# Designs tried in a protein design chat: VH-VL binders against Rho GTPase-activating protein 7 (ROPGAP7). Part 30

Target 1, 201 residues: Rho GTPase-activating protein 7 (ROPGAP7), of Arabidopsis thaliana (Mouse-ear cress) (q8rwq4r167to367)
Amino acid sequence: LALEDIDGSPSFLEKALQFIEKYGTKIEGILRQSADVEEVERRVQEYEQGKTEFTFDEDPHVVGDCIKHVLRELPSSPVSASCCTALLEAYRIESKEARISSLRSAIAETFPEPNRRLLQRILKMMHTISSHSHENRMNPNAVAACMAPLLLRPLLAGECDLEDDFDGGEDNSAQLLAAANAANNAQAIITVLLEDYGSIF
Short names: E, the ipSAE of ESMFold2; O, the ipSAE of OpenDDE; V2, 0.75 times the mean of E and O plus 0.25 times the DockQ between their complexes.

## First folded at step 19 (VH-VL; framework fv_lecanemab)

Design x5 (from w3 with heavy chain T57Q; at its last look DockQ between E and O 0.90; V2 from the best seeds 0.82)
Fold by OpenDDE, look of step 19:
Structure x5 (fold): chain C 201 residues (1-201), chain A 123 residues (1-123), chain B 112 residues (1-112)
Amino acid sequence: as target 1 above (201 residues)
Amino acid sequence: EVQLVESGGGLVQPGGSLRLSCSASGFTFDDYGMHWVRQAPGKGLEWVAYISSSGSQIYYGDTVKGRFTISRDNAKNSLFLQMSSLRAEDTAVYYCARGEWEDELYDYYMDVWGQGTTVTVSS
Amino acid sequence: DVVMTQSPLSLPVTPGAPASISCRSSQSLLHDNGYNYLEWYLQKPGQSPKLLIYLGSNRASGVPDRFSGSGSGTDFTLRISRVEAEDVGIYYCMQALRWPYTFGPGTKLEIK
């Protein structure tokens, strides 16, 4: 639903994704480098005011941040807590083949169709970017680091039952560690989805 | 030993042009992005320009945009800064600096600096 | 552009005492990946700048452990646990999240 407007035309997000796929693949540090916050806001406003096409001369970092902006502003996470849990369980499988199969199944069976489509579409862009890492220096791990927090928000928010709940008391250190672990897991999951994209989707 | 050596500084009149060079040694030059940073007399540091390892990505500070051109010759392990339409406020020591690359973090921190070359713009 | 500020601008310190320098950015330097793209540089008298801290809290190679960086978002701090005579110079923070990169005005550390 986030990819199409009411009339079935490509949404702002979809157009931005297409732009990045077309013009962002050779940009060093794409998705890592941030644009000026005001420029991003301006571009979003311009879109609302009728500038609905991205032209080749636009700053890819601005367009990239527009994507991130849209994802942050979604009323619900692209990936729900239950879906995050399913992905995490699948990821923990030691056998690579079994893990891939389990991830595929998790995505197919637990994701509502709109969410699945959205995730796949974003991952497609990310995969495209990472496939040009020799030019843009954004390998799958780097791309995952940038985007995983936006996709797997419940995991980072601690809404997923991580069996390894360190019973660590109210100690600030334990919370920090838990947050770090969640972030690492999110990155790792997305990394695998990118590395094995063709086998999963 | 990793080393950067700037050259080309001098006295120039307002409106004039000058080309600075930075010679790199002791590391694989074409693996690193490079920076120019300047410091006016008795003032702080000002970032001037960046060029990626391949030269495909270039960025400038607002004060030099349209007047300065950063370039590189990887075969010669050299970085350049072509300055045109020079102004008195361009008077500074100009440093070249290596942008370190970390694959996972994509950080361009400047871990190696030259000794600088002095540019004086005066009538 | 991201505007960087520092405080204090002048910092007289007694040898052996701790020191603290604050840096602020007009925009958040926290990336979605969880890292803050803030760097600290030291320029000693008559020398080129030297990298001290990157990504807000990582010490560069060869930097003594008495130096530490902390903070997140728009507020950052460089701390020196025990100031030595060799620590005299001007300290600069720099944001490396957005082009153009921008430096703070610098903090001059002197020995009392």
Scores: ipSAE 0.898, ipTM 0.939, lowest interface PAE 0.5, mean pLDDT 94
Fold by ESMFold2, look of step 19:
Structure x5 (fold): chain C 201 residues (1-201), chain A 123 residues (1-123), chain B 112 residues (1-112)
Amino acid sequence: as target 1 above (201 residues)
Amino acid sequence: EVQLVESGGGLVQPGGSLRLSCSASGFTFDDYGMHWVRQAPGKGLEWVAYISSSGSQIYYGDTVKGRFTISRDNAKNSLFLQMSSLRAEDTAVYYCARGEWEDELYDYYMDVWGQGTTVTVSS
Amino acid sequence: DVVMTQSPLSLPVTPGAPASISCRSSQSLLHDNGYNYLEWYLQKPGQSPKLLIYLGSNRASGVPDRFSGSGSGTDFTLRISRVEAEDVGIYYCMQALRWPYTFGPGTKLEIK
């Protein structure tokens, strides 16, 4: 599992999520500000060389980028293409109450349990950050904008079943518009999951 | 009228200290992060420091880290730069600038600048 | 730190001609959210700097339409479609993605 090592102890990802939940809530622009690329690479290498714990004096922006690094390196997306399609279909429901119910059902019925657990865990960190937006300036929409492309990779890659996809692909303008729409949908879906986290999970 | 007015510049000896002030008016100071930016004579702009709206997050440029302290007093609408261990290379015009956070764009940029105050470090 | 470079450093321009200034960063300024955190500032002679462009391509309030920003990742361009006398000054790019924020060296635009 991405959250645990073989022996059941917390993984690098789980430790980084805990660090952000504890130290990131008061950090202005957390998840939006990036760290120096070389510093993030160094920190990942230090983990591989045996420095498996985060200390209180570590830069939260580095730890945030470590989380993103791990998510990018996962063998498969946290949310598969079929799961992205299910979320998109549920999100398109106009009624807020029906939308929340459909999102909850899609997650319960479509997601393999390990993927649901991983998504829920990452969203818990994101919810914690966005609950302190008066201090860190990262409201649910901002946090979703920063993280959704990493969570819903198949949607951004055009691998989900979209109704109008068969008309695109030849026009450079159409390709750019399709990518922008996918990014907006990914952000919107994750925003709803954050704003209604308790109702969905 | 939105205004930023720097003060406290002057002549100081190497190794000395100086405190710069920036007085803000015409906007809600507590809502904005603030920057210091400097420009040595005949040179380009160098970013110096940032302090968040609450004062809880502070960042420094590498050339000043450990020697300069940025602070703010939100009750007085004032931003400060305490400079110590001053060197000849710190000779510059120092600007304060308002950091705007755009909620819709999730961006920080410096939208309002003061006129600057001059610091000269020499024997 | 992110190193910013600009070219040219000096740009004499015939009045009414277009101008183009290049800015490069040592690390990508494209965030996962799809925005490029690159800004352009103009410092006119004897004045404080003024914001021209944010997020790579958005004009700040009061900036004429003849100014435009483009580019992504590590390569960015500021274009002036027709240079006017009031455009004289030093143009700086700055990255606003990674602390510490860093400026380019500046491009001095002059009428020749």
Scores: ipSAE 0.699, ipTM 0.862, lowest interface PAE 1.6, mean pLDDT 90
ESMFold2 (binder alone), look of step 19: mean pLDDT 92; pTM 0.946

## First folded at step 20 (VH-VL; framework fv_lecanemab)

Design ko (from x3 with heavy chain W101S Y106S, light chain D32S R98S; at its last look DockQ between E and O 0.03; V2 from the best seeds 0.00; counts 0 for: pae E 3.6 > 2, placed apart)
Fold by ESMFold2, look of step 20:
Structure ko (fold): chain C 201 residues (1-201), chain A 123 residues (1-123), chain B 112 residues (1-112)
Amino acid sequence: as target 1 above (201 residues)
Amino acid sequence: EVQLVESGGGLVQPGGSLRLSCSASGFTFDDYGMHWVRQAPGKGLEWVAYISSSGSNIYYGDTVKGRFTISRDNAKNSLFLQMSSLRAEDTAVYYCARGESEDELSDYYMDVWGQGTTVTVSS
Amino acid sequence: DVVMTQSPLSLPVTPGAPASISCRSSQSLLHSNGYNYLEWYLQKPGQSPKLLIYLGSNRASGVPDRFSGSGSGTDFTLRISRVEAEDVGIYYCMQALSWPYTFGPGTKLEIK
């Protein structure tokens, strides 16, 4: 599991999520500000070599990018193409109460349990960050913009089976518009999940 | 009109200290993060430091980390740079700049600059 | 730290002619949110720097439309469609993706 090592102890990802929940909430631009790619990779290697804990004085921007690095390098998307389609269909429901109910159902009934656990765990960290937006300047839309492309990879790749997501032509302008639309949809879906986190999970 | 005015520059010996000030007017100072940027004689721009609007988030360039302290007094619309352990390489014009950002993008781009104040570190 | 380079370092131009300045970064400035965190600044002779472009291609307030920014990832270009005498100065690119923020070395644009 992405959140646990084989001995049942918290994984690197889980420890990084815990660090951000504890020390990242007051950090302006957390999850938006990037660290040096080589520093992030070096920090991952240090963990594998025996530095098993994050200390309170580590740079939260490095830790945030460690989370992104791990998500980017997962062998499969945290949310599969069929699950992305289910979320997109549920998100398009205009009534707020029906939309929340449909999102709950899609997640509870359609997602394989490991994928649901991973998504819910990452969204918990994101919700915690966005709950402190007055201090860190990262409202739900901003956090979703930074993270949704890593969570909903199939949607950005055009692998979801909906006409609006993949009805563009092959030319450059149509392809750029389809990619921008997919990114907006991914952000919008994650924003709803964050704003109504307690009702959905 | 929106203005930033630096002061406090001068001639200082190596190892000495100097405190730069930046006075802000024409905008709500405590809504903005602030930067210091410097330019050595005949050289390009070097970003020095940033402080968030509340003062809670502070970042420094590698060449000044540990020797310079950025601070602000929002009641006085003032930004400061306390410089210590000064070196010849710190000789530069020092600019303060206002960090503007789109709500969701946190870009902190420097849309308003002061005129600069000159620091010379020489025996 | 992200290293920024510029080309050319010196750019003499005839008034009315177009000009282009290249900027390259040691790592991609394209964020997962879809924006490139690259800015352009102009320092006119005897003046403090002034913002021209942010997020790769957005013109700052009051910047004439003859200035445009383009590019993505590691390669960026500032273009001036028709150079005027007031455009003389040093053009800097800067990355705003990660701390510490870093400038390119500058491109000096001069009228020939």
Scores: ipSAE 0.384, ipTM 0.786, lowest interface PAE 3.6, mean pLDDT 88
Fold by OpenDDE, look of step 20:
Structure ko (fold): chain C 201 residues (1-201), chain A 123 residues (1-123), chain B 112 residues (1-112)
Amino acid sequence: as target 1 above (201 residues)
Amino acid sequence: EVQLVESGGGLVQPGGSLRLSCSASGFTFDDYGMHWVRQAPGKGLEWVAYISSSGSNIYYGDTVKGRFTISRDNAKNSLFLQMSSLRAEDTAVYYCARGESEDELSDYYMDVWGQGTTVTVSS
Amino acid sequence: DVVMTQSPLSLPVTPGAPASISCRSSQSLLHSNGYNYLEWYLQKPGQSPKLLIYLGSNRASGVPDRFSGSGSGTDFTLRISRVEAEDVGIYYCMQALSWPYTFGPGTKLEIK
């Protein structure tokens, strides 16, 4: 599990999440503003070398990018292709109540426990950030824009059975459009999960 | 009504052990970090320990490190402090307090306190 | 550990008069996010502590507007614009920037 080490202690990811929740929630552009890549790499390396605690004086943007880095480096997507499909189907429901119910069911029924826990934990942090949008200017949409590509990888990769598969031939334009649609859907799904977080989780 | 109620205090000999409990009600317990704070007779406040909402992150004051263990049972809305190798200087009223919210508004610091439970370490 | 100090340690006040308590930290409590991780607590006689101020200047829920927190870095002040009889007790500042959390020694406010 990405949240716990073998000995049951908090993982690098969990510690980073906790740091952001404590110090980063009111920072303008948190999760949006990129830190220096070298600094992020250095911090990851330092963790591997035994610097296993995030101190208060660390750059929240660096820590945020560490979270993103870990998510990108996961051997498998936090959300599988089948789970992405289920989320997408649920999202397409027009009735808000029915949509919420369907999203809840999708998460409960299609996600394996480790993945469900991981998603929920990350969304918790994201929800916390978005709840401070007045201070940090990161509303649910903005947070979703930053994190959705990292969470719903299969959707962006076109691995989900989308009925509207535009059989668009080898036309580069059609592929680009499909990619854009996938990205938009991913962002929209995550946005709804944040906006209705309390009703879903 | 949001409430914290401590229990488990009493008289114990030096070197002994005692387990304190804190029962939470009126709020979503698993959304909040929790603290133990103590106050020796006629003295000021001393922070003792913290545990995050999930229980994964724990911190201790220097005076209690290695002797005290903070834990929680979210299913039972309960916070615990296992004390071992007790010393006379551990004599105090022990308060549990709700810490900052990790889930919603991070602006809730130690905003809810119990009435405290008294621990007396004496030969 | 961050060492917290307070002055004065005893504060006799006439009802209706203003009061001011100083708190100092051995290290800056100003985080890079722009907030000071300083809290004020009041413990009335025979009661549990109560949160007054968080993040240096934010008044907790239910706290009267006569209470205000100010300061930044290493120097902080709690002000009471008009002291009332119900304000009697011991006031503590606490840093919440780094572990372990540390309290000031407390300031005892009494009515003259």
Scores: ipSAE 0.569, ipTM 0.847, lowest interface PAE 0.9, mean pLDDT 92
ESMFold2 (binder alone), look of step 20: mean pLDDT 92; pTM 0.940

Design y1 (from x3 with heavy chain G99D; at its last fold request DockQ between E and O 0.83; V2 from the best seeds 0.85)
Fold by OpenDDE, fold request of step 25:
Structure y1 (fold): chain C 201 residues (1-201), chain A 123 residues (1-123), chain B 112 residues (1-112)
Amino acid sequence: as target 1 above (201 residues)
Amino acid sequence: EVQLVESGGGLVQPGGSLRLSCSASGFTFDDYGMHWVRQAPGKGLEWVAYISSSGSNIYYGDTVKGRFTISRDNAKNSLFLQMSSLRAEDTAVYYCARDEWEDELYDYYMDVWGQGTTVTVSS
Amino acid sequence: DVVMTQSPLSLPVTPGAPASISCRSSQSLLHDNGYNYLEWYLQKPGQSPKLLIYLGSNRASGVPDRFSGSGSGTDFTLRISRVEAEDVGIYYCMQALRWPYTFGPGTKLEIK
């Protein structure tokens, strides 16, 4: 599991998430602003070398990028293609109450337990960040824009069987539009999950 | 009309101190982050410092870190740059700029600039 | 710090001709959200800088259609389809993804 090491201790990812929840909530543009690539790499290496605790004086943007790094390096998407499809279907429901119920069911019934746990844990951090938008200027939409591509990879990659496949021909323009739509849908799904976090989880 | 007006520039000796001010008008000042950017004579632009709308988040360029202090008074629609331990290389026109937010694109950019105030550090 | 470079540094252009300025960053400016956090500024002679392009390809308010920004990652281009006399000045690219923000060295556009 990405959140726990073999011995049951919190993983690098979990520790980073905890750090952001504690020290990242007041940082303007957290998750939007990036750190120096070399600094992120260095911090990852330091962790591997035994610096396994994040201290209060560390740059939140570095720690944030460590989270992103871990998510990018996962061998498989946190959310599978089938799970993305289920989320998308649930999201398309017009009634808010029905949508929430459907999202809840999709997450509970479609997700393997490790994936569900991982998604929920990351969303918890994201929700915490977005709840302090008055300080950090990262509302649910902004946070979703930053993190949705890392969570719903199959949706952005076009791996989800979307019934509304625009039979758009091999035209580069159609592909770009499809990619944009996929990105928008991913952001929208994550936004709803954040806005209704307490009702869904 | 949205306007930024810098003041406080002048001649100062190396090691001296100077305080720059930027007066904002025509917009809700406390909704915007603010930047200082400088330009040495005949040189390019250099980002100096940023302060968030509330003042809770501050960033500095490496060349000024530890010597310059950015601050603001929202009640007076004013931005400040306290400069200490001034060096010859700090000689420049100093601009204040507004950090505008684009809601739809989740981005900030410097959309309004002042006319600048000149700081000369010379013995 | 992210190092920004530009080419050319000097760009003499005949009025009515197209112009192109390249900007490179030492690190990728592409965020996971799909946007490139690159800005273009123009400083006309004796004036303050003015925003031209934000997020790599969006024109700021009041910027003529002859200006366009393109590129992704570490390579960016500002294009002027037809240069006018009023376009004379120094063009700067700036990265806004990482603190500290950093400018390119500038490209001086002049009329031949």
Scores: ipSAE 0.928, ipTM 0.951, lowest interface PAE 0.4, mean pLDDT 94
Fold by ESMFold2, look of step 22:
Structure y1 (fold): chain C 201 residues (1-201), chain A 123 residues (1-123), chain B 112 residues (1-112)
Amino acid sequence: as target 1 above (201 residues)
Amino acid sequence: EVQLVESGGGLVQPGGSLRLSCSASGFTFDDYGMHWVRQAPGKGLEWVAYISSSGSNIYYGDTVKGRFTISRDNAKNSLFLQMSSLRAEDTAVYYCARDEWEDELYDYYMDVWGQGTTVTVSS
Amino acid sequence: DVVMTQSPLSLPVTPGAPASISCRSSQSLLHDNGYNYLEWYLQKPGQSPKLLIYLGSNRASGVPDRFSGSGSGTDFTLRISRVEAEDVGIYYCMQALRWPYTFGPGTKLEIK
């Protein structure tokens, strides 16, 4: 499991999520601001060499990028292509209450439990950050914009099949428009999951 | 309408100290982060420091870290730069700049600049 | 720290001609959210710097539409479609993604 080592202790990812929940709430631009790429890679290597705890004095932007690094390096997306399709279908429902109910059902019915637990855990951190937006400037839309592309990678890659999909978007202009729409949809889906976290999980 | 005015520049000896001020008007100062940026004679721009709207988040450029302190007094609409251990290479025009946050763009940029105050470090 | 470079450092241009300025970053400025955190500033002779472009391609308020920004990742371009006499000055790129923020060395645009 991405959140636990084999002995049941918290993984690197879980420790980084806990750090951001504790120290990231007052950090302006957390998850929007990036850290030096080499510092993030060095910190990941230091963990593998035995520095397995984050200390209070570590740079929250480095820890935030460690979370993103782990998510990018997973062998498959946190949300699979079929799960992305289910979320997209549910999201397109125009009634707010029906949309939330359909998102809850899609997660319950289509997600393998490890993937559901991982998504829920990451969204918990994101919800905590966005609940402090007056201090950190990261409202739910901003947090979702920064994280959704890492969570819903198949949607951004155009791998979610719907009956309504346009299949003639091969030229560069049509591909750019489709990519922009996919990014907007991913952000919007995650924003709803954040804003209604308690109702959905 | 929106205005930033720097003051406190002058001539100082190496190793000395100087405090710069930036007075803000025409906007709600408490809602904005603030920057200092400097330009040595005949040189390019160098970012110096940032302070968040509440004062809780502070960042410095590597050349000034440990020697300069950025601060603000939101009740007086004022930004400060306390400079110590001054060196010849700190000779520059110092600008204050307002950091604008755009919610739809999730972006920070320096949208309003002062006219600058000149610091000369000379023996 | 992110190192920013610009080329050319000096750019003489015939009035009315197009001009292009390149900016390169030692680390990608493309965020996962799809935005490039690259800004362009102009400092006219004797004046304070002024924002021209943010997020790589968005013009700031009051900037003429003959200015455009493009590029992504580590390579960016500022283009002036028709240079006018009032465009003389030094153009700086700056990255706004990673603390500390860093400027390029500047490109001095001059009329030939």
Scores: ipSAE 0.820, ipTM 0.907, lowest interface PAE 0.9, mean pLDDT 90
ESMFold2, look of step 20: ipSAE 0.806; ipTM 0.900
ESMFold2 (binder alone), look of step 20: mean pLDDT 92; pTM 0.943
OpenDDE, look of step 20: ipSAE 0.916; ipTM 0.946
ESMFold2 (binder alone), look of step 22: mean pLDDT 92; pTM 0.943
OpenDDE, look of step 22: ipSAE 0.917; ipTM 0.947
ESMFold2, fold request of step 25: ipSAE 0.781, 0.737, 0.764; ipTM 0.889, 0.873, 0.881
ESMFold2 (binder alone), fold request of step 25: mean pLDDT 92, 92, 92; pTM 0.943, 0.942, 0.939
OpenDDE, fold request of step 25: ipSAE 0.927, 0.927; ipTM 0.951, 0.951

